# Ledger of designs, part 30: VH-VL binders against L-rhamnose mutarotase (rhaM)

Target 1, 108 residues: L-rhamnose mutarotase (rhaM), of Ligilactobacillus salivarius (q1wre3)
Amino acid sequence: MTVRLGQIMHVNPNYYDEYEKRHSDLPVKFPEMKKALKEAGAHNYSIYLDKKTGTLFAYLEVDDMDKYKAIAEMDACKEWWAYMAPLMDTNPDKSPVTFDLPEVFHLD
Short names: E, the ipSAE of ESMFold2; O, the ipSAE of OpenDDE; V2, 0.75 times the mean of E and O plus 0.25 times the DockQ between their complexes.

## First folded at step 14 (VH-VL; framework fv_bebtelovimab)

Design i7 (from h7 with light chain S91Q; at its last look DockQ between E and O 0.57; V2 from the best seeds 0.00; counts 0 for: pae O 10.3 > 2)
Fold by OpenDDE, look of step 14:
Structure i7 (fold): chain C 108 residues (1-108), chain A 122 residues (1-122), chain B 109 residues (1-109)
Amino acid sequence: as target 1 above (108 residues)
Amino acid sequence: QITLKESGPTLVKPTQTLTLTCTFSGFSLSTWGMGVGWLRQPPGKALEWLAYIEWDDDKRYSPSLKSRLTISKDTSKNQVVLKMTNIDPVDTATYYCAHRRGYSEGFAFDIWGQGTLVTVSS
Amino acid sequence: QSALTQPASVSGSPGQSITISCTATSSDVGTYNYVSWYQQHPGKAPKLMIFDVSNRPSGISNRFSGSKSGNTASLTISGLQAEDEADYYCQSYAGDDTVFGGGTKLTVL
């Protein structure tokens, strides 16, 4: 079953451009992450930035939530987190501070 | 173990182009996450970052010196080259190359060369 | 002037504990998540002592520790020894720029 996720994160106002730029590195520098996401059936993954507040809104669809959750344990993911950590709000383990949003509406 | 060594002219004239070479061992710039940077330190002054290059040929430069700097790598020779144009006496400094371990290491320069003093004088 | 500000000098007696501060004074410094500290003896290359605010590389004495509160990172040296006398630099990042503090001269009395 496909699960739709909505997430809120925050990026530092000084790094808006860098945040966007570094995501272009994901498939090239972090191919294991891309592979893992694909294997988890992640698709329609988009991140939006409110430059006024530094708020990031992420939307993605995942076919296999177990595999998706397991990505957090991968070294590749930790490297990605470390790569992005200077730019955004992070937890002590460098994972981005993320707020999951409840889906209140959906239209196919 | 990782080692780095700087080489190049120790005396250059104003307006010339300074070319420094970093020869390293113990790692390869074909390896994911590896990077080499150049830094300098004028006599009695603070450290200053100049540039660094990564395994995928991604390059970063000091904003204030970007127009004068070119960094490149020769992976087969384990060398990184820094070129600085329009040299001035104010560029007199000890120049270091250093290894950057990667993102998991906080982007720190963990291993340094011994440095080479470059004096700019007419 | 520098994006990172350090005291010019600090001093302590053998056995004491001293702290060197590194304060981000520029708005260009981002989340200030990555802070490194380097030790430099006269005529020598810098040596990495702390990375990522509080982590010690292998071989570095546990007398050296790092912390951060707000926009100020701190290097603490406990059990001060004569060999600790050196210049210390903090380093971080401001966008694409790698920035260093002005350095702190530590004198062991």
Scores: ipSAE 0.005, ipTM 0.641, lowest interface PAE 10.3, mean pLDDT 91
Fold by ESMFold2, look of step 14:
Structure i7 (fold): chain C 108 residues (1-108), chain A 122 residues (1-122), chain B 109 residues (1-109)
Amino acid sequence: as target 1 above (108 residues)
Amino acid sequence: QITLKESGPTLVKPTQTLTLTCTFSGFSLSTWGMGVGWLRQPPGKALEWLAYIEWDDDKRYSPSLKSRLTISKDTSKNQVVLKMTNIDPVDTATYYCAHRRGYSEGFAFDIWGQGTLVTVSS
Amino acid sequence: QSALTQPASVSGSPGQSITISCTATSSDVGTYNYVSWYQQHPGKAPKLMIFDVSNRPSGISNRFSGSKSGNTASLTISGLQAEDEADYYCQSYAGDDTVFGGGTKLTVL
């Protein structure tokens, strides 16, 4: 069943415009990433930016969590992480430093 | 074997447009992740990055020189061209083109041409 | 755009280890996610020695190693040899810009 995910990441405040540009590149430069996200049933995927702090807030819904988790093992995902890494806080493997948020309210 | 070679004029007068061509072999700019950059080094000075072009025609320019630079490619001829307008004696340098592959290779220039010295008359 | 500061010169005797620093002049998130090091002998094109902070390309001696701490990346050369005498440049890729340090002349005494 569908899982709702909330996450926080951080972007370098000097590169907000570049962050947006590179995200728009995902379907064109990394078509395997777009396909994998769709196959996992990822939808309502939004990333919000607080320009005062550089805080990114991601919300998405995922229908197949196993397929979603498998994305991290794809070569295309490692290239996508590397492509984004110059702009933000990342782990040594270039994945974004991410803080998972518990859901505290939901209204249908 | 990836190889790159720079070509163009060796002596240029101020205000002219400098056109440099990078001719390469051993890869294609049609291949995902492939890219070519231009760099320069004034005599006795540090390396300076100028511009970069990728397989999908995405282009980046040094912020301080952006208004003077144009990079383009001809994938069928394995060539990348750099144009620099309004040349000045401070632009005297050895110009290099260099290969870059894949973002997971750290945005590094792994194979360089021999370089070509361009002298701008005073 | 971040500037990268390297010492103008360093020296060492054969068999010693030396370290060349590369320090960003402003603190920015992601500045050292990608750091590369290049060796340049006089009259030659630069040669990639280290990429992604600490990775060696194929064919590069394990006497060369890279690391980072805080706002500083470092190239360490162990077992100095005469052939190591050259200029060394660090390179960072942050945001959409490629930045080189000013270079360090290594003299092997």
Scores: ipSAE 0.543, ipTM 0.872, lowest interface PAE 2.0, mean pLDDT 91
ESMFold2 (binder alone), look of step 14: mean pLDDT 88; pTM 0.921

Design i8 (from h7 with light chain S36H; at its last look DockQ between E and O 0.46; V2 from the best seeds 0.00; counts 0 for: pae E 13.5 > 2)
Fold by OpenDDE, look of step 14:
Parts: C-alpha cells; sequence; structure tokens
Structure i8 (fold): chain C 108 residues (1-108), chain A 122 residues (1-122), chain B 109 residues (1-109)
C-alpha cells in the first residue's frame, strides 16, 4: 500500500540556495541513499521552500513504509543527514527536525 | 597514518600567481568521503580557510577569495594543488593543507601538514 | 570581526580548570551545528582537539571537553598542565563555509 507523507522541516535562511544545490548531490554522492529510497518505493518526492520563513514542505509517496523507516538506520542516510545538518534544524543525531503532517485532503 | 606536506615557492612577487602543492599519503581521493583543504595563517594572526576539494571533484572556496582561487587534484599522484592569482603582500602567510573528516565528523580538519611560509615581497 | 568571537586570552594555574568561549556573532554563520576546536603551539600546525562540539579524536586527552549552549560553544580544559599553553581556535562549518574564531592565547601561570 502506498502511503503519502507530508513533512515540515526548517532550513537556515542563510543557506536556501545551498540547500537546493546539495540535493543534486544525493544521487551522485549518496547512491546508496538513492537506492534505498528506490527500494522502499519512494516516488513523487518533492520539497518546497518558503523563503520567507525557512519552512520546508516535503511530500513523498512510499510503497513500503518498513523499508522506508529502515533507511534512517543506514550509514548512508546518516552521512546524508550530516551533510545537510549545517544548513538546517537538526536533532542531536543530526537527523532533520521533522514534523509529520496529517493528510486532510487528497484528489487523484 | 595520514600525512600531508605542502610544497611551492616561499617567495612570490606581487601580482604573480601562487601555486602550492599538497602531497599526501594514508588515504586516497578516490575514496568516497575524502577531502583535502587549504588554509592559511598570517604571522601572528588567526587561521583562515581557503578552499577544499572532495573525492568527486566537488570544490568549495572561501567566499571572500573565491575569485582568486583554483583548487584541483591529481588522484594518481595523491596531490592537491591550490592556485591563487594576483598575489599581494597581505597574502603573506603560512599555508597549510589538511585532511578533512567525513560528513559525520562535521567537516573538521583532523590532520594537517606542517605548513609552508609564503612571503610576498617585491 | 570574525564570525566567531573568542576571548583574546585566558590564564590559569596548573591543576585548574579553564574555559574558552566561542560565540557566533555574525549572521553569516549558519545553524552553528558544528563547532571544532584546534590547539596550536608556537611554530606548529594546528591540532584538532574537539570536533562537532564535544567529540574527542583518538589520542586526545580527556582533559579536553567541549559543550555548547545557545550560540556559545565552550572548550574546557581540566587539570591544566604546562603543555596546554597554546593558542586555541574554534571553528564552525555551515553552508560549505568554514570560519574560525580569532583565537585565544592560553597562558599557564
Amino acid sequence: as target 1 above (108 residues)
Amino acid sequence: QITLKESGPTLVKPTQTLTLTCTFSGFSLSTWGMGVGWLRQPPGKALEWLAYIEWDDDKRYSPSLKSRLTISKDTSKNQVVLKMTNIDPVDTATYYCAHRRGYSEGFAFDIWGQGTLVTVSS
Amino acid sequence: QSALTQPASVSGSPGQSITISCTATSSDVGTYNYVHWYQQHPGKAPKLMIFDVSNRPSGISNRFSGSKSGNTASLTISGLQAEDEADYYCSSYAGDDTVFGGGTKLTVL
């Protein structure tokens, strides 16, 4: 079953451009991360930035939530988190502070 | 163990281009996550970061000096080269190359060369 | 002038504990998530003492510790010894920019 996720994160206002640029590094520098996302059936993954507030809105669809959740335990994911951590709000383990949003509407 | 050593001219004239070479061992820039940076320190002053290069040839420069700096690598020789154009006496400093830790290490420079003093004088 | 501000000098007697502060004072510094500390003796290259706020590289004495509160990171040296006399620099990485503090001269009395 495909699950739709909506998430809120925050990026430092000094590094909006850098945040965007670094995502282009994901498939190149973090191929294991990309592979894991694919294996979890992640698709339609998009992140939007509100430059007024530094708020990031992420939307993605996941076919296998168990595999998706397991990505957080991967070294590749932790390296990605560390790579991005200087730019955004993070937890002590350098994972981005993320707020999951309830889906209140969907139209196919 | 990781070692780095800087080489190049120790005396440069103003307006010339400074070329410094970092020769390292104990790691390879073909290895994922590896990086080498250049830093400098004017006599009696604070450290300043100049540039660094990663295994995939990704490069970053100090914002204030970016227009004057070019960093490159020769993986087969375990060398990183820094070029700085339009040299001025204010660029007189000890120049260091250093190994950069991985992303999970916060990008700290964990191993440094001994440094080479470059004096800019006419 | 630097993005990170350190006291110019600190001093202590052998056996004492001293703390060096590093405060982010510029908006050019990002989230200040990573703070590193380097020790430098005269005529020598810097040595990494603490990375990512509070982590010690292998071989570094447990007399050195790091912490952060708000926009201020701190290096604490306990059981101060004569060999600890050196310059100490804090550094931070954010947005592919690496900045250094002005350095602190530690004198062991």
Scores: ipSAE 0.007, ipTM 0.640, lowest interface PAE 9.4, mean pLDDT 91
Fold by ESMFold2, look of step 14:
Formats: sequence, structure tokens, C-alpha cells
Structure i8 (fold): chain C 108 residues (1-108), chain A 122 residues (1-122), chain B 109 residues (1-109)
Amino acid sequence: as target 1 above (108 residues)
Amino acid sequence: QITLKESGPTLVKPTQTLTLTCTFSGFSLSTWGMGVGWLRQPPGKALEWLAYIEWDDDKRYSPSLKSRLTISKDTSKNQVVLKMTNIDPVDTATYYCAHRRGYSEGFAFDIWGQGTLVTVSS
Amino acid sequence: QSALTQPASVSGSPGQSITISCTATSSDVGTYNYVHWYQQHPGKAPKLMIFDVSNRPSGISNRFSGSKSGNTASLTISGLQAEDEADYYCSSYAGDDTVFGGGTKLTVL
């Protein structure tokens, strides 16, 4: 039921500090996003930055993938994407360009 | 139809505290993503941002004026209040409040009040 | 000085195209996250003409367009008219700051 996700995104190297600063705004400025993530059972959600390349690596666990997928349709999610879009690679709808990574090892 | 209107004293003396009220209609600061900012323009000079307050009560202030500014809201009255302490003649300006809709517009101030001139006397 | 630099004035004749520049300081502080353009006639409140570089609010003439190259944003007014004579300001959001350029006075003729 719980799905583990590993993902790569890219931040513009000129905006590393701004990316981190704006991301801290998510739980306070985008409360419907925080609520939706909690309701989907999203947890152990971490984003790591390789400053040599601008590569972001995200890991999260999700208990309810249907609720997680529904987040993309929320107005709050679209506003969050627009807020972050100037700092990173995005699709035409301003969602982050995201590459899912296959899991190659797991230890309980 | 979003509208905003500034109110407060038009003549103040040095060292007093200036209190300006923005009364608005057509939106609520309880609505996610909504914000109101205060700006000013001294006669013949450029626009200067002072502060803004958001739906979640997050507040930001111009770094050069931060120690003198306080912004607050009363959502039941559709009002935002700006206080500026220790007024000086250089604070003579037209003061504007302005609406800022959600983050998809990049923090643009899309609807402005007509402005109120505040003159600081001797 | 302002983090956004605009020319103090520009001029053009009716029917011409004019461009106003807005150059940001290059830095790692997130300057230039969003660029907006405002028009202000004497004694009136500013009016949003362009938001986020190139987007026109509803009701704004398509004679106004925006673009960006590197650290410089540009506002272009085509088919210049007498009523376009005004002050024009660019603004940007960076970190905790909203900053405005110093303004450009556009004179028609």
C-alpha cells in the first residue's frame, strides 16, 4: 500500500538559496498543500540538492497514491508550482520537470 | 470588482506614529493566497514598497524601514493597517495600498487604491 | 542604488515603437524572480501593464509587450500614442524584498 518514490528535479544554479528559502514557505503559505500531503499519508519526504549540478533528489513515502495524485489538480498546488517555477525546470503547466527513479535496493 | 481605499491623517508632526488603514472589498484575506501591500511615493520620486501581509498572517517589511513598521489585518472588517513610528519630513509621500492575488501572478500588485498624501510638518 | 536600473527617460514619436529596459543586479539572492511593469500618469495610482515578464492583464492593449534576455527585462510599446506619455516602473521580487526600478519618463514627441 505504501509506495516509495525517488525523483530527480533540477534547480537553476543561480537560485539555490532562494529555492531553500521558498520551500520553507510551503507549510505556512500553502496550508492546503500541507493538509493534502498529510491526508495522502506522505511522509519521510526529503529533498536533497547537489550544488555541483543543480540536481534535486526527492524521496518520499505515500500511503494513498490516489489522494497523492489528486494533489496535482488542486488550485493550491498550481499556485505552489507557479511560486517555485522561476527557480527550476518546469513543464508548460509550471509543474516541476520530474524524473522517477527505479528502486534498486531496499532494506527494512 | 476589487476596490481598496486608504484612510488616515493627511498632516502629521515629526516623531508621531502614522497609522494608515486600507479598507477593501471584493476579496477576503481569509482566502488562500490573498495579500495586501503598502507602498509609498515621495513627491517626484520613485515608488517604494513598505510591507505586505498575507492570508496566513505572514508579514514582510522593507529591510530599510523594518524597525519602524508594523502591519496587521482585521479580516472581519476587511481592513489592513500600517503603522510607521518616529515620522520624519522625509516620510512625506503618497501612500498606497494594493491587492496582491495568489502566487501565480508573481506577487504583482494588480489593483491599487487611489492613494493618500501624508505631509509631515515642522 | 536600486537593484533594478532603468533609463531616466525615453522619447518617441506617435506611431513608433519604444523600448524601456530594466536591468537587474546579477547575484545569488534570487533577484529577477518575477518582473512586472507599471504605468503611472501624473496624480494617479500605478496601473499594472505586464506581469511575470510577458503576461498582459485583461484589458491591457496588445501594443504593450514584455520580454527578458539575461538580466534585462524590456517593455515594448508599439504604435505609440500621446496617452502613453507617463512614468513606467519595473519591479521584481527577491527574497524578502519587493524592489522597484527608479522609473522611466516616456515623452511622446
Scores: ipSAE 0.006, ipTM 0.597, lowest interface PAE 13.5, mean pLDDT 86
ESMFold2 (binder alone), look of step 14: mean pLDDT 89; pTM 0.924

## First folded at step 15 (VH-VL; framework fv_bebtelovimab)

Design j1 (from i2 with light chain A24G; at its last look DockQ between E and O 0.05; V2 from the best seeds 0.00; counts 0 for: pae E 15.2 > 2, placed apart)
Fold by ESMFold2, look of step 15:
Structure j1 (fold): chain C 108 residues (1-108), chain A 122 residues (1-122), chain B 109 residues (1-109)
Amino acid sequence: as target 1 above (108 residues)
Amino acid sequence: QITLKESGPTLVKPTQTLTLTCTFSGFSLSTWGMGVGWLRQPPGKALEWLAYIEWDDDKRYSPSLKSRLTISKDTSKNQVVLKMTNIDPVDTATYYCAHRRGYSEGFAFDIWGQGTLVTVSS
Amino acid sequence: QSALTQPASVSGSPGQSITISCTGTSSDVGGYNYVSWYQQHPGKAPKLMIFDVSNRPSGISNRFSGSKSGNTASLTISGLQAEDEADYYCSSYAGDDTVFGGGTKLTVL
């Protein structure tokens, strides 16, 4: 069954454009990440930026949550985190500081 | 209003398997981000986390106890079950189940059951 | 022992402020922003007072505040009242574990 996910992250205001550029690199420079996301059935994956605050809002849908969660254990994911880490707030393992949001409304 | 209640045996013998059931209301484990954890508190001692299960059946166990623990859920009955094998007198404690709302509460347990004391005979 | 270190006891008079410390490592308190504080009165289940280091759940008095610096988190209770007398536990996310402090008994004199 497809799960809808909403998340908040934060990007350093000096690097808004670089964030966007590096994120576009994911399918080319990190092909294992693209493959893993596709295998988990990740789709409708959008990230929105509020440039007033540096807040990123992510939305995605995932068909296989076990496969999606397993991505965090991949070496390729850790390399992706390290690639993005200079631009944003991260945990010590370089993963993004992330706040998951509960869904409060849905319309088909 | 969210409520949880622990049930199971209050006196068990060493080497048996302890089975505890958490019955809850006011939320469903089919709802995104909802989860239930188990914790314990030996008499006069600190709280200890045991296990956690969430809406998508993701499961986590205390590393020191992982080999002895199994957590499962029955979403249609609003129940979560914890099994702990090879019980020993050191496992005497009050056992709690607690509600956890995914990452919105930062891994915090916001609503707790009243607890059930389990005594392991020597 | 418990993974997080708290003082065994702390005391204060009504109206004063007190602070309870919770010291961990870079693998828990220092490594994540997921520190919680629980209040437990005798014979009762714990009650969540603070989550995410410094956030109060709805219905929790603003007399309770939290912070951290490095590997040490702190709970501050201002305007101390008799009903604040209880045991207080900190906890932290630690990756594949959740760790608790040993507890602090707060006595209101």
Scores: ipSAE 0.005, ipTM 0.581, lowest interface PAE 15.2, mean pLDDT 88
Fold by OpenDDE, look of step 15:
Structure j1 (fold): chain C 108 residues (1-108), chain A 122 residues (1-122), chain B 109 residues (1-109)
Amino acid sequence: as target 1 above (108 residues)
Amino acid sequence: QITLKESGPTLVKPTQTLTLTCTFSGFSLSTWGMGVGWLRQPPGKALEWLAYIEWDDDKRYSPSLKSRLTISKDTSKNQVVLKMTNIDPVDTATYYCAHRRGYSEGFAFDIWGQGTLVTVSS
Amino acid sequence: QSALTQPASVSGSPGQSITISCTGTSSDVGGYNYVSWYQQHPGKAPKLMIFDVSNRPSGISNRFSGSKSGNTASLTISGLQAEDEADYYCSSYAGDDTVFGGGTKLTVL
């Protein structure tokens, strides 16, 4: 079963460009992170930035939520979080502060 | 057990290029997450970060010295090399190489070489 | 790179507790939690004492502790001992750069 996720995060206004740039490092510098996402069946993964507020909106579809959730336990993910942490709002464990949004409408 | 050791000339003349080599053991720069940095300390003065290089050949330099610095690695030899051009007496310092932890480990230099004093004099 | 601001010197008697401050900006100490502290005895290489503001590497005495508030990080040494006499440097991640403080000389009276 494919699950659609909508998420809100926040990035520091001083790091808008850096935030975008560092995502290009994901497949190269953090290949295991990318692999894990793919194995979880993550697809149509996009992140949008409201430069007026620093609000990030992420949308992705996941085929295996158990595998997706397990990514958070990976060393690669923790390193990725730490890598990105200086740029954005984070939890004490350096994971990004993320607000899950309820889906209120969908049209195939 | 991680160990690092600096080597190179201890006396250089102004305008020359300083080449220092860090030889390490206990880890490999082919291993994901590994990094090595260079720092220096003029006599009686504070520590200064110069550069670091990571396993994937990602490099970072001190902004003020970037134009003069080149860091490189030879993974097969477990070596990291730092080159600094246009040396001046103000560059006289003890130069250290150090193992750098990953981001998830605090991005700190946890193991240091003993350092090598480089004196710049005519 | 602007150096982080530390007091030039601090002193304390054995058994006392002392604190060394490290003041930066919102682009370094205040912007990240990648603050480290190093101890350096004369003629020796620096030794990592604290990382991530408040974490101790294995083997480091629990007499050493770190904290941060705003743009200022602090190293506290409790139960001061003669062997603690050394220079102490703070460091912080700053973007892709690393910045150090000017160092603090700790004298044990």
Scores: ipSAE 0.617, ipTM 0.891, lowest interface PAE 0.7, mean pLDDT 95
ESMFold2 (binder alone), look of step 15: mean pLDDT 90; pTM 0.931

Design j2 (from i2 with light chain T98V; at its last look DockQ between E and O 0.72; V2 from the best seeds 0.00; counts 0 for: pae E 2.1 > 2)
Fold by ESMFold2, look of step 15:
Structure j2 (fold): chain C 108 residues (1-108), chain A 122 residues (1-122), chain B 109 residues (1-109)
Amino acid sequence: as target 1 above (108 residues)
Amino acid sequence: QITLKESGPTLVKPTQTLTLTCTFSGFSLSTWGMGVGWLRQPPGKALEWLAYIEWDDDKRYSPSLKSRLTISKDTSKNQVVLKMTNIDPVDTATYYCAHRRGYSEGFAFDIWGQGTLVTVSS
Amino acid sequence: QSALTQPASVSGSPGQSITISCTATSSDVGGYNYVSWYQQHPGKAPKLMIFDVSNRPSGISNRFSGSKSGNTASLTISGLQAEDEADYYCSSYAGDDVVFGGGTKLTVL
C-alpha cells in the first residue's frame, strides 16, 4: 500500500542554486539511485525550498517501504549522500538530517 | 599505480594563452567517479585550486579565475587539458594535475603529478 | 569565497606530538564537512595525508591523525620525526569551490 511521506531538511543558504543543480544531476550521474527509487514505487516526489530559512519540504509517495528503506544500504546511495553533503545538514554517515512530519489533512 | 605528468611551455609572455596537458595512467576518466584537477603554487606561496573535470564531463572552476579557464579531456588519450587566457606575471607558478576518486573519498586529490614550472616574463 | 586560516609556522622536538589547526568562518565553507590535509616537502608535490576529516589513505602512518571541533580542524602528528619537517596544507570542499589554507611550516628541532 502506498505511503505518503512529508519531510523537512535544511540546505545551506549559500548553495540554493547548487542544490537544485545537483538534484538535476541525479538521473545522469547516479542512474542506480533513479532505478532504485522507481523500483520502490517512489512517485510524486517533490522538494520545495523556503529561501528565507533554507528549509526544504519534501513530499513523496512510496509503494514499497521495504525497498525504499533498503536504498540506504546501497553503495550508490552512499555516493549520492556524499555528493549532496557539502550543501546541507547531514548526519555523520552523510545522510540528510530529516524530520518526518505527520499528515494533518488529505484530499483525494 | 596511478601516475600523472604535466606538460606544456615553461616560459610564456604576458597576454598569451597558456595550454597545459595532463597525461595520466593507472585509471580511466570513463570510469564512474573519477576526476582530474589542476592546481598551482606560486613560488614561496600557498596551493591554489584551479579547476577539475569528471568522468561525465562535469566541470568546475575556481570562482576567482573562472573567466580565464577552460578544462577539457580526451578520454581515449588519457589526457586532460587546461587553458588559461590573458596570462600575466602573477600567473608564474608550479602547475600540478591531480587525481580524485569517488565522492565518498571526500573530494580529495590523492595522487599528484610532479608539477611543471611556468614562468611569465615581460 | 571562503578562507581557511592556519598558523604560519609550528615547531616541535623529535618524539613530541604537535597539532596544526585549520579554522574556517561559518559563512565561508558551508558546514565544513570535508577536510583534507596535505604534506609538502621542499621541491616536491603535495601528498595526501588525511581526507574526510580523519581518514588516512593507504600507506599513511597512524602517527598522523585528524579531527574537527566546530569550525576548527586539526592535524596531529605524534612521535615527531625529522622527515615530518615540511609544509602542511588543509583543504575543504565547499559547494562549488575547493579552498586551501595558507599553509603551515613545521620545523622539527
Scores: ipSAE 0.509, ipTM 0.864, lowest interface PAE 2.1, mean pLDDT 90
Fold by OpenDDE, look of step 15:
Structure j2 (fold): chain C 108 residues (1-108), chain A 122 residues (1-122), chain B 109 residues (1-109)
Amino acid sequence: as target 1 above (108 residues)
Amino acid sequence: QITLKESGPTLVKPTQTLTLTCTFSGFSLSTWGMGVGWLRQPPGKALEWLAYIEWDDDKRYSPSLKSRLTISKDTSKNQVVLKMTNIDPVDTATYYCAHRRGYSEGFAFDIWGQGTLVTVSS
Amino acid sequence: QSALTQPASVSGSPGQSITISCTATSSDVGGYNYVSWYQQHPGKAPKLMIFDVSNRPSGISNRFSGSKSGNTASLTISGLQAEDEADYYCSSYAGDDVVFGGGTKLTVL
């Protein structure tokens, strides 16, 4: 079963370009992270930036939520978080502060 | 056991290019996550970061000194080289190279060379 | 003006506990969870004492501890000893850029 996720994060206003650039590094520097996402069936994964507030809106679809949730425990994910942490609002474990949004409407 | 050692001229003239070499052991810049940085400290003053280079040849420079700095690595020799152009007496300082910890290890410089004093004088 | 601000000096007597603050004063300082602390004795290279705000590298005395509240990180040295007399620098990241505080001279009275 495919699950749609909406998430809010925040990036430092001084690093909008760097944030975008570093996502280009994901498949190159962090191939295991990309692989894990693909294995979880993550697709249609997009992140939007409100440059006025530094608010990031992420949308993705996941076919296997168990695998997706397990990604957070992977060393590859923790490395990715650490890599991105200097640009973002993060938790003590360097994971990005993320607010999950409830889906209030969907149209196929 | 990680060790680093700086080498290069200890006396340079203004306008010249300073070339410093960091020779290290105990790790390889072919290893994922590894990095080496250069820092300096003028006599009696604070530490200043200059540049660092990563295993994948990704480079970062101090914004204020970027136009004057070039960092490079020779993985086969376990060496990192820093070049600084248009040297001025204000650049007189002890120059350090240091090993940078991995991403999940805080990106801190955990092992330092002993440093080399570079004096810029006519 | 440094992106990180430290007091110029602090002092304490043997056995006391002292704290050195490090405040991010620039909006450019990001990734403040990457705060590191370095100890430097005269004529010696810096030594990493704390990384990631509160983690000690192997071999570092548990008398050294780090914490953070808001935009201020703190290094606390408990059971102050004569050997602790040194300069202390905090460091962090502004994106990919490494930034340092101005340093704090710790005198053990």
Scores: ipSAE 0.536, ipTM 0.885, lowest interface PAE 1.2, mean pLDDT 94
ESMFold2 (binder alone), look of step 15: mean pLDDT 89; pTM 0.933

